# VH-VL binders against p04169, part 5

Target 1, 76 residues: p04169
Amino acid sequence: GLPDGVEDLPKAEDDHAHDYVNDAADTDHARFQEGQLCENCQFWVDYVNGWGYCQHPDFTDVLVRGEGWCSVYAPA

## First folded at step 1 (VH-VL)

Design s05 (framework fv_socazolimab)
Fold by ESMFold2-Fast, scan of step 1:
Structure s05 (fold): chain C 76 residues (1-76), chain A 125 residues (1-125), chain B 109 residues (1-109)
Amino acid sequence: as target 1 above (76 residues)
Amino acid sequence: EVQLVESGAEVKKPGSSVKVSCKASGGTFSSYAISWVRQAPGQGLEWMGGIIPILGTANYAQKFQGRVTITADESTSTAYMELSSLRSEDTAVYYCARLGSYRWLQSPYYGMDVWGQGTTVTVSS
Amino acid sequence: QSALTQPASVSGSLGQSVTISCTGSSSDVGRYNYVSWYQQHPGKAPNLMIYDVSKRSGVSNRFSGSKSGNTASLTISGLQAEDEADYYCSSYTSSSTYVFGGGTKLTVL
């Protein structure tokens, strides 16, 4: 689930870690496959208004966008 | 609840390779990262690398790049660490450890909360 | 090598306090607010004591973590005989790896 203090986490910016983008349509990464999104990734925990928590160690200090993507994506 | 059980002690000759196993039980295997950490006699802890089984991706410390291979078999909940081209300096206790907490939110802590018992590898002629 | 710097040894008397430092760089300790501390007794696997600078892993209130800039610290108050052990800090790095400090042997006098 959601961590204590999730309400205080800032929204991630592009390039936060692992070639992260807030809009999957913006990535040109070789690993990207159409349809991959943060919100259907194994690390996703839904939160509010299209933003969620990412359980990957490099994203624990931010909220990630459900429509985003990064290079360590793994399908749920 | 999660337990990690490592394979038994090994005695190897210089130039050979060793493969240590780490079997997880009592919890979710694939979503937690598994790290390998070694400790030579009388020395400190040294991180070798880790794998997130569901991603199939491993990361290695620079010192071990090219000699270590970390893999995972999700069907048996087992992680492996293979170290090649063994030298006497590789004599150590090798630990596997799970990154995270006992809860679903494992990643914010960056801590290794569950450890295997350690596997002694002795490299000697 | 990217090992974090710790004093080789520290000592304190029963009931006193001791602090162990862990110094890194802006790409590990200075970047991440999560430094872990491990206690190791002879012949045993390490035990996680501190998850991050503000949290503890089911450990006595005598153990606390802090961080300022590139240096993290573990403080042990009310020293007990069983606190005698080796202590290691660890940090995540900007290269998606983990590094350990060199370890500190705590002697309780």
Scores: ipSAE 0.007, ipTM 0.652, lowest interface PAE 9.9, mean pLDDT 83

Design s06 (framework fv_socazolimab)
Fold by ESMFold2-Fast, scan of step 1:
Structure s06 (fold): chain C 76 residues (1-76), chain A 124 residues (1-124), chain B 109 residues (1-109)
Amino acid sequence: as target 1 above (76 residues)
Amino acid sequence: EVQLVESGAEVKKPGSSVKVSCKASGGTFSSYAISWVRQAPGQGLEWMGGIIPIFGTANYAQKFQGRVTITADESTSTAYMELSSLRSEDTAVYYCARSTRFYPWGYKGGMDVWGQGTTVTVSS
Amino acid sequence: QSALTQPASVSGSLGQSVTISCTGSSSDVGGYNYVSWYQQHPGKAPNLMIYEVSKRSGVSNRFSGSKSGNTASLTISGLQAEDEADYYCSSYTSSSTWVFGGGTKLTVL
């Protein structure tokens, strides 16, 4: 579920945590596998206009892009 | 597809320790939970513990706390289970298995990919 | 020691159906929607058949899972000889661990 105060969260910037990128196409990380996106990650909670909440402890202060990626990706 | 390959059979003496490895190939290793499950001859399945490699945190079944250590090496995509103070009752096939889902605070997925099993025999 | 209770054996005739129960408590089966079912043939690793109420991809539509209160059930319809195996349930627990049932041997007559 979405947390209380989700409407006040800023959008994540590249490199917020775990080599996060707002566009998965921009990563050169060794752990990346084709097709992995924040929006098909198990931590993803959809919110609005392609942005969502990430339940991972290191992303609780931002919104992440559905088309993004980070090195702690786990498939949904 | 994702495959888990375990190390070979071991014969150990009572009081020694054993370390079994589980190497993942194909697909993502670091972001899945790896569980260890054993089965004594003619007995049922018993969950020992698991690890989520990217978090580095292992969780253990109460029965094995203090005797089992589960670790992972992300650079080689290999998980390990070390069991100490071996007794004859530890004679079993030891499986590693990948969980379908996990969370930082626990394991919630079924085990969808299994290793072939490692036979550990404890005898004098 | 298994925490969850399953019948030691069940049997059914070719083409009939059988149901295998798995009973726990509110700290496992009753508290969570994370019950799994595994099939194991002699000398083989277990194979995941059902997770929650969803079949694993490639598993026959003859297999279905359900849960009511503290009891989960696996139902196998249209029994075939190949279904003869040991079946194990497993549940997530309030301690963030997994526990297995004692296993049920299915005999197809």
Scores: ipSAE 0.007, ipTM 0.649, lowest interface PAE 9.1, mean pLDDT 85

Design s07 (framework fv_socazolimab)
Fold by ESMFold2-Fast, scan of step 1:
Structure s07 (fold): chain C 76 residues (1-76), chain A 126 residues (1-126), chain B 109 residues (1-109)
Amino acid sequence: as target 1 above (76 residues)
Amino acid sequence: EVQLVESGAEVKKPGSSVKVSCKASGGTFSSYAISWVRQAPGQGLEWMGGIIPIFGKANYAQKFQGRVTITADESTSTAYMELSSLRSEDTAVYYCARGYKSHPFYSGRNYGMDVWGQGTTVTVSS
Amino acid sequence: QSALTQPASVSGSLGQSVTISCTGSSSDVGGYNYVSWYQQHPGKAPNLMIYDVSKRSGVSNRFSGSKSGNTASLTISGLQAEDEADYYCSSYTGISTVVFGGGTKLTVL
């Protein structure tokens, strides 16, 4: 489920929380493994044009990029 | 050395579906992105989508989302593109192409398509 | 949807140079270094000429690529008759998709 009002959320900026990047290729974080992306994370809810809602408590105020990554990534 | 060989030409009626195959030989199949690109007569190139076989995730251009399905069979080193609800506007040459240094999960994220199939002509008419 | 913008045609004389532009936005050409250039002769599949904005794919040193802001360019020096073809740019768009330019027909006079 996508929550009501998600269409009004601003797009995340790099470093929003947990070393978030809008493009996974931009991270040099030690936890990163090739192929990890917001779009294949368990917290991802697809929305529109490559942007989605993230169910992680620290990202409920933004839309995240499907090709993004953050240090609390968990596989779906 | 690496070659992509596509299935033969097809003539289809409006409303039907077509499934084109692309068989890889001479190199590694499973870890390379395979994209599908079409070209209508006298028109430009149009990316439809792609897949990286070992991850099984296909990505689609928004225009084709809901009508196109891209799959891969690693055991036969073959990728497939199925296009449904065919219209006369779908008359085109359909190419498969290998992505050079593709992102491991997003088939569209690659530096370029360095190996191309010969193209499959699909004609949609009554 | 809008493709990347290329001139429909360009022309040059034998031995001269020509430049083909490819204009997009900050979400494709300007935002990423995944710009490629393809050459297509009539009835043939496209051939990759340039990848990663400026790297040659086994082609002649007469072909070079560059990018400034939202515009990528393909330059062909020492024009030869065999260079007469359609040229397409492409770019990754940041939404797991690729977009092509509309194509440019190069005529060698």
Scores: ipSAE 0.000, ipTM 0.613, lowest interface PAE 18.0, mean pLDDT 84

Design s08 (framework fv_socazolimab)
Fold by ESMFold2-Fast, scan of step 1:
Structure s08 (fold): chain C 76 residues (1-76), chain A 123 residues (1-123), chain B 109 residues (1-109)
Amino acid sequence: as target 1 above (76 residues)
Amino acid sequence: EVQLVESGAEVKKPGSSVKVSCKASGGTFSSYAISWVRQAPGQGLEWMGGIIPIFGTANYAQKFQGRVTITADESTSTAYMELSSLRSEDTAVYYCATPRYSGSYWYRGMDVWGQGTTVTVSS
Amino acid sequence: QSALTQPASVSGSLGQSVTISCTGSSSDVGSYNRVSWYQQHPGKAPNLMIYDVSKRSGVSNRFSGSKSGNTASLTISGLQAEDEADYYCSSYTSSSTYVFGGGTKLTVL
């Protein structure tokens, strides 16, 4: 499930897309529910040291943090 | 798969520093987060901090901020924990630990542990 | 000053079930599905039993984990003599750190 060139992807910044935060604890978004994290999201593909690839079309150019969150979270 | 081997026991004087090593084998070193956890005699487990070698980042528990330095040398597959300004309360067994699987932070549980290094601080 | 609160001790009889609680806050147990449970026998390094709240780390299915709000629980069913040990919970925190509970001594009667 990891794409070719995943090793060259930069780490996401806060607000990359969909109110993304690198730390789920930093979100004040109304859609957030306790325990939601990028790494238990449907779009998550684990990569290295708590960073992963996100299969959502708006995140294909970055690595996202496992402990992160965004407003298009979908449970795995 | 990954195995951790720690350096030998140390006896140190108050006010000195100690540097404990943790050598990893059997896995890709840089892809494993390594934590340092201590346990004073008869006491509980205390997380000191961890490092992610591939990203060069270390995080420290608030209590140890400013006194602990965690580093990693990818060329030798070795992580280090240096604790300065030693006090008798720092007498403990110091463990390094890592998740079994690459790509996991310390938050996914630590499945592989070093044997522990006893550090005794006495005058 | 353990960040997570556990009872100091629990007891159970052979074949019985016992539950150990681990209470944190919204900045650790309440926010993250990253609770682990460790078993430690005297003179040994800790052994990971449960991770991600409920996933077993190669241990018997007599061990199970759960979480409700700010409290996680470890349940050990069919108690055996070798289960007698210290048990520690742990959690990831909103500061990207890791914290342990104070530990619970389990006595098997």
Scores: ipSAE 0.008, ipTM 0.643, lowest interface PAE 14.4, mean pLDDT 86

Design s09 (framework fv_socazolimab)
Fold by ESMFold2-Fast, scan of step 1:
Structure s09 (fold): chain C 76 residues (1-76), chain A 124 residues (1-124), chain B 109 residues (1-109)
Amino acid sequence: as target 1 above (76 residues)
Amino acid sequence: EVQLVESGAEVKKPGSSVKVSCKASGGTFSSYAISWVRQAPGQGLEWMGGIIPIFGTANYAQKFQGRVTITADESTSTAYMELSSLRSEDTAVYYCARKGIAARPWYYYGMDVWGQGTTVTVSS
Amino acid sequence: QSALTQPASVSGSLGQSVTISCTGSSSDVGGYNYVSWYQQHPGKAPNLMIYDVSKRSGVSNRFSGSKSGNTASLTISGLQAEDEADYYCSSYTSSSTYVFGGGTKLTVL
């Protein structure tokens, strides 16, 4: 679930890790497939207002956008 | 119910390569991470690398980078670990292990199902 | 990226509690909540005990995990003869890899 201090985490910026984008429509990555979003990824934990926590260790310091995408996407 | 079955023991010459296979049965293969871990006689566990088959990408421990190649064939539910330029120090039991748990089968961490181990002996 | 430090051996008496430490740095144990613990009996593959710091893998609730700063700990309460084994910690690292501790041999007296 959600970590202690989740309320203090900053929102991720594009390129935070693994070619992350806040809007999946912005990616040109070869691994992207239409319909893949942070919010349907195995690492997603919903939080508030379309933002969530990513359990992937390279994203523990930020909130990620539900409409976002990154190259380590794995379907839930 | 998920089982990992590894290929049989190998005896290799220094300077050769070895390729160990790990076949998964009884459950979803593609969305689990598969790690390779070795253990030399009387020594501890050492992580070599891993792959999530649906990503198609592998990550390697720095010590093995350049010598190890980890691949997966989703059509046969089989992961492979190839280690090149073998030395006597590579003599070990090589394990494959699945990451994930029953309550969260696609959870990235924690190796809950292990193969039986493949003994690789590097001897002149 | 670096080996985690565990005591080489630890001992406890039947029915007692024992704690095994696993010390790293801010680039592994201290930086992430992804510490696992494994039990290994001679000639066998490892068995997952704790999959994420304090979260048990369906094992007895005599096994518990915790973390403070750069040190993770495995505590075994109500020690039984079958607990005699080697125990390994493992952590995710800032290099997107995993590292194991050196292992601890538990002897039940």
Scores: ipSAE 0.008, ipTM 0.685, lowest interface PAE 8.8, mean pLDDT 85

Design s10 (framework fv_socazolimab)
Fold by ESMFold2-Fast, scan of step 1:
Structure s10 (fold): chain C 76 residues (1-76), chain A 125 residues (1-125), chain B 109 residues (1-109)
Amino acid sequence: as target 1 above (76 residues)
Amino acid sequence: EVQLVESGAEVKKPGSSVKVSCKASGGTFSSYAISWVRQAPGQGLEWMGGIIPIFGTANYAQKFQGRVTITADESTSTAYMELSSLRSEDTAVYYCARGYDYVWGSYRKPYMDVWGQGTTVTVSS
Amino acid sequence: QSALTQPASVSGSLGQSVTISCTGSSSDVGGYNYVSWYQQHPGKAPNLMIYDVSKRSGVSNRFSGSKSGNTASLTISGLQAEDEADYYCSSYRSSSTYVFGGGTKLTVL
């Protein structure tokens, strides 16, 4: 689930961790496969307005975009 | 030191299913990726799929998608692999193996450092 | 599903060196700098020997890994009788999956 204080988390910026991008279309990473998005990643917890919480330890301080992507993507 | 202990040997008929268990003891279970790898007699290793128990979601090799189901029970530190619609070609030793630590480890070092002893599954008519 | 390409067998004499190759594509070996190597003795589970360019703790310095393009290599120097085993490479593949090589039987003469 969502952590306490999720309402105060800032939105992630590109390159926050693990080659994160707010728009999956912007990545040139070798690991990327078409259709991979934060919102269909196993770390995703939906929150509000297309933003969610990421359970990966390196994203606990931000909200990530559902249309985003990062190199530690794991399919849900 | 963590150990993975697998369930005992199985003899199955074609068309049945088998469910193999893999219990972690002596170390951390929930945050580590657990893979299932099989080896037919005289053949090589074949990755079937894996799960990260804390997240509950599994990924499968395309060859096994639709026939294999991988699950985990964090309360008993046990991972399971169920293979359905068994054929004689499924006769193999089935291993579970622990991969990277998803919470504290390096995702970029995807190796299998601890292996179960293997479970022999024989499919015979 | 295609396995990574390894020679089916290699041989070397006691005290010599041998190299085992593992060839994939840009979506596995070439796309990720993390190839692991496993040793398997008859009737035993595989043992991790090398991951990336690092040795597993307790593994002899005689074992080393390298990678160039789509091919990874395991080199075993100073061959000993106990090195006789099957060796498998493994790589990440796209979409959080693993792929193994076909395996190489090492004979120590």
Scores: ipSAE 0.006, ipTM 0.640, lowest interface PAE 10.9, mean pLDDT 84

Design s11 (framework fv_socazolimab)
Fold by ESMFold2-Fast, scan of step 1:
Structure s11 (fold): chain C 76 residues (1-76), chain A 125 residues (1-125), chain B 109 residues (1-109)
Amino acid sequence: as target 1 above (76 residues)
Amino acid sequence: EVQLVESGAEVKKPGSSVKVSCKASGGTFSTYAISWVRQAPGQGLEWMGGIIPIFGTANYAQKFQGRVTITADESTSTAYMELSSLRSEDTAVYYCAREGRYGSGKFLYYYMDVWGQGTTVTVSS
Amino acid sequence: QSALTQPASVSGSLGQSVTISCTGSSSDVGGYNYVSWYQQHPGKAPNLMIYDVSKRSGVSNRFSGSKSGNTASLTISGLQAEDEADYYCSSYAGSYTWVFGGGTKLTVL
């Protein structure tokens, strides 16, 4: 699940938390590995039009992009 | 097999603070969520908050916001819960509990699989 | 105080079945598939019995979970004396928070 009020959440900006980027291709972070994306991360809950909810505590106030990435990525 | 061992019983005065520890042994510590749950005498279970150690950020139930602080020390595999401004109604058994991961192995299942033995905190004058 | 509603007590006879309900809202039980059930014997820590609608490994097949709308249910068949305990439901409530039910005391007659 999606939380109540998910329809009112704003889209995340780059650097929201944990070196978040809306496009994984934009990161130069040392932890990044090719193929890692928010949409194949275990915290991902799909929502609409390539955007989803992230269950990580630092992302509960935004929608994250499926093609995004952050430094606390964990494979699904 | 993972075990959680909590610190010993505490007797505290009103207005003071208490800090309870929960040491994990066996298995992985950093990537499993740890929750703190209390139970007043003769009453039900009440979730206070939780932390995933690797992320370093805790989340709290609304009722405890401003009074509870949950932390984790990855080097000692120990989680802590500190409750401040103690009142007589804070007299309870305090449990720590670690999440279980079932199904596809995702954090999407927030189940309290392994529980500590509980720490009795008595607030008395 | 609990956010989810459970009956304070239920009773059943040896060998019979009993069902315990847990009712919330669309922001917890109805909105997520993350309900769990815990058994607690006097003086002991709770034990996880059911996660979502699946039983934990090592738990008897006599225990089963179900969910419909905003209500989750725990059913115990073939009641045994050792099943006498308090039972609690819990649900994910969003933003890495959980909520418990008020608890149900099961008496086996």
Scores: ipSAE 0.007, ipTM 0.637, lowest interface PAE 10.3, mean pLDDT 85

Design s12 (framework fv_socazolimab)
Fold by ESMFold2-Fast, scan of step 1:
Structure s12 (fold): chain C 76 residues (1-76), chain A 124 residues (1-124), chain B 109 residues (1-109)
Amino acid sequence: as target 1 above (76 residues)
Amino acid sequence: EVQLVESGAEVKKPGSSVKVSCKASGGTFSSYAISWVRQAPGQGLEWMGGIIPMFGTANYAQKFQGRVTITADESTSTAYMELSSLRSEDTAVYYCARSHYGKWFGELRGMDVWGQGTTVTVSS
Amino acid sequence: QSALTQPASVSGSLGQSVTISCTGSSSDVGSYNYVSWYQQHPGKAPNLMIYDVSKRSGVSNRFSGSKSGNTASLTISGLQAEDEADYYCSSYTSRSTYVFGGGTKLTVL
């Protein structure tokens, strides 16, 4: 689930880790597949207002956008 | 400094199962994948599979699919490898090793910390 | 058979250089820059020497790695007696698996 202190996490910026983008439409990455979004990724835990927690070790310090994407995407 | 400590040697009968444990100390257990690699006497290294502990998500080498199950318990920082339907050719040293993630989910790069190995002997 | 091909043995004299090859295919070594090299002494667990093709894992500058096409190479310069060991290459694959080479026994003469 959601970690203690999730309310204090800053929103991720583009390029935080693994070619992360806040809008999947902005990625130019060769591995991107149509329909992949943070919100349908295995690491996603929904939080508030379209933002969520990412359980991937490289994203534990930020909130990620549900409509975002990164290169370590895994289908839920 | 991360260390991996494996469970003790096992002697098993053909057709039985064995479950080997690998306990991590130091570092953050969920930050890395754990792989299992075996080595039969006088033979080379053979990757069996790996797990991402924070999700319990495992990926297996085709040769072992259906016979191997890799699990992890984050609360005890312990990974497990269970191999079923044992045959004499499963006699080997079984290693656990820490794997760094690649750029894409499920990609593994080098294994920089290894357990001491667990000898499993299958005999009748 | 191993997915990656290594010579069964190589030998070199003290102070000389030796190179161990590791040949795969476009579905492993040729496509991924995640080639690693491991050293194993008798009765011991493997030790990571090189990762990501050419990056040293805290080992001597005498060890170097490279890759050209489907073949990766480990070069050991200034051979020392303690370099005598088995050496294994490895790579990630397009099947989302990890594979090892068959291993090379290095003898220091």
Scores: ipSAE 0.000, ipTM 0.634, lowest interface PAE 12.2, mean pLDDT 87

Design t01 (framework fv_retifanlimab)
Fold by ESMFold2-Fast, scan of step 1:
Structure t01 (fold): chain C 76 residues (1-76), chain A 123 residues (1-123), chain B 111 residues (1-111)
Amino acid sequence: as target 1 above (76 residues)
Amino acid sequence: QVQLVQSGAEVKKPGASVKVSCKASGYTFTSYYMNWVRQAPGQGLEWIGVINPSGGSTWLDQKFKDRVTITVDKSTSTAYMELSSLRSEDTAVYYCARGRYYGSGSYWKFDYWGQGTLVTVSS
Amino acid sequence: EIVLTQSPATLSLSPGERATLSCRASQSVSSYGYSYMNWFQQKPGQPPKLLIHDASNRATGVPSRFSGSGSGTDFTLTISSLEPEDFAVYFCQQRSNWPYTFGGGTKVEIK
């Protein structure tokens, strides 16, 4: 679920943690596979306007973009 | 290398405002959040708020939302915390603290702190 | 908000003794095998210094005599053999949930 104060979390910036990118198309990471997105990752909790919360411990201070990607992606 | 240098001590009267600065050096200013924490003499630490220097987004503890403004000046790599409507209970050392690293494998929260700025509120 | 309770408030020990400091959270600060619990050391007139992050990881330059353990709601900072420079106040801090909160501190003082 969504944490207390989620409405105050800023949107993640590229390279926040784990080679995070706000647009999966921007990654050149060797682990990336076509179709992997934050919004279909195990840690995703949908929030608003294409942004969501990531339950991975390294993203608890930001909102992540649904069309984003990072190197700790795990399929839902 | 990494250094946070804060402005000097301030003495204020009740009802005044104070603005404390925190100048960062030795790293990319916009790659780390900047937190503000205070400590009353002989007491524990109290988190005030944080700013993302890249976009200017801020979060404040509910206790401070009506009285605190946090800003940055990217050109000088300086963060500011302004506290208004001062009362005697605001007497404390105010610290800036770097929040986190960008990039993988680095989760050091509040890893570097400024030296502190003593704000004394007295009549 | 998550409330952190540290005990004891004061620990009076001699150099060479083991110190065990407790921090209890009002709700879990752990998820997926990680714990968002940090420990700081503060000496008089100085800012806090990060000792332990994520429950058990020593920060850069921190001596091996410092160790952190625990998960969920119960966390411990251990100093295996106190050196003179270790007599200080120690604070735990959680970053699992907003707002970030600190414990009240444990003062380790010379007996």
Scores: ipSAE 0.007, ipTM 0.604, lowest interface PAE 10.7, mean pLDDT 85

Design t02 (framework fv_retifanlimab)
Fold by ESMFold2-Fast, scan of step 1:
Structure t02 (fold): chain C 76 residues (1-76), chain A 123 residues (1-123), chain B 111 residues (1-111)
Amino acid sequence: as target 1 above (76 residues)
Amino acid sequence: QVQLVQSGAEVKKPGASVKVSCKASGYTFTSYWMNWVRQAPGQGLEWIGVINPSGGSTWLDQKFKDRVTITVDKSTSTAYMELSSLRSEDTAVYYCARSKYSSGYYPRYFDYWGQGTLVTVSS
Amino acid sequence: EIVLTQSPATLSLSPGERATLSCRASQSVSTSGYSYMNWFQQKPGQPPKLLIHDASNRATGVPSRFSGSGSGTDFTLTISSLEPEDFAVYFCQQRSNYPYTFGGGTKVEIK
């Protein structure tokens, strides 16, 4: 699962898509449940240093933080 | 060096509240999350919850949500866990333990623990 | 919550023997490349001490005789040759989801 050119992807900024936050503690979204993190989401593909690729179509241009969260979270 | 120093033993009656402190030193207090874990005599470990000292956000095990409050005092680098409506089954050693969840990938495990605070709930 | 089952509950061995401790999770505690399983050692009257983090990474100062392995739902802690100071209770702990949970512990005792 990692795409070609993953080494050139920039790190995501807060609000990239779907109310994304780099730190799950920063979300006040109604869908958030304790323990939900990008790194335990079904779209997560591990890369390096706690950053990974997100296979969700709206995140193909960035790396997401493992301790992040977004509103399209789905458990792995 | 990193140290977590907890308050002394407490003896409480059923229905009372207890507030245990955990004073951190040797690191930047707001860069690590603080967990609370308890252990009844001769039993296993039970996670209570965690606080992010930077913002004060907490996550608790649902069984404690109505009785536990976790707070911090950043000026003294101290975390607190208050447990109310005490019952005999709350008799346990209560530990604080640091972890890093917000700013890095490693370490994100309980690498340093306080010495523990025995709370005895007796009639 | 994720339930961790440790086996055996008690392991009676002599110094110099190999100890193999199992921890099984009720659901996967792994995602691509990461396994959120930690191991702790506890001696009477002391707080737990971190031995292994993230399945297989030995904590600072932990002797090389300790090793961790596994992924998904099945994890193992191995002590290759027991020293006298290794007789203790060992707990696994998952950090995959809140609430964080611990296994019931395996007591490694002198035969």
Scores: ipSAE 0.007, ipTM 0.635, lowest interface PAE 12.2, mean pLDDT 87

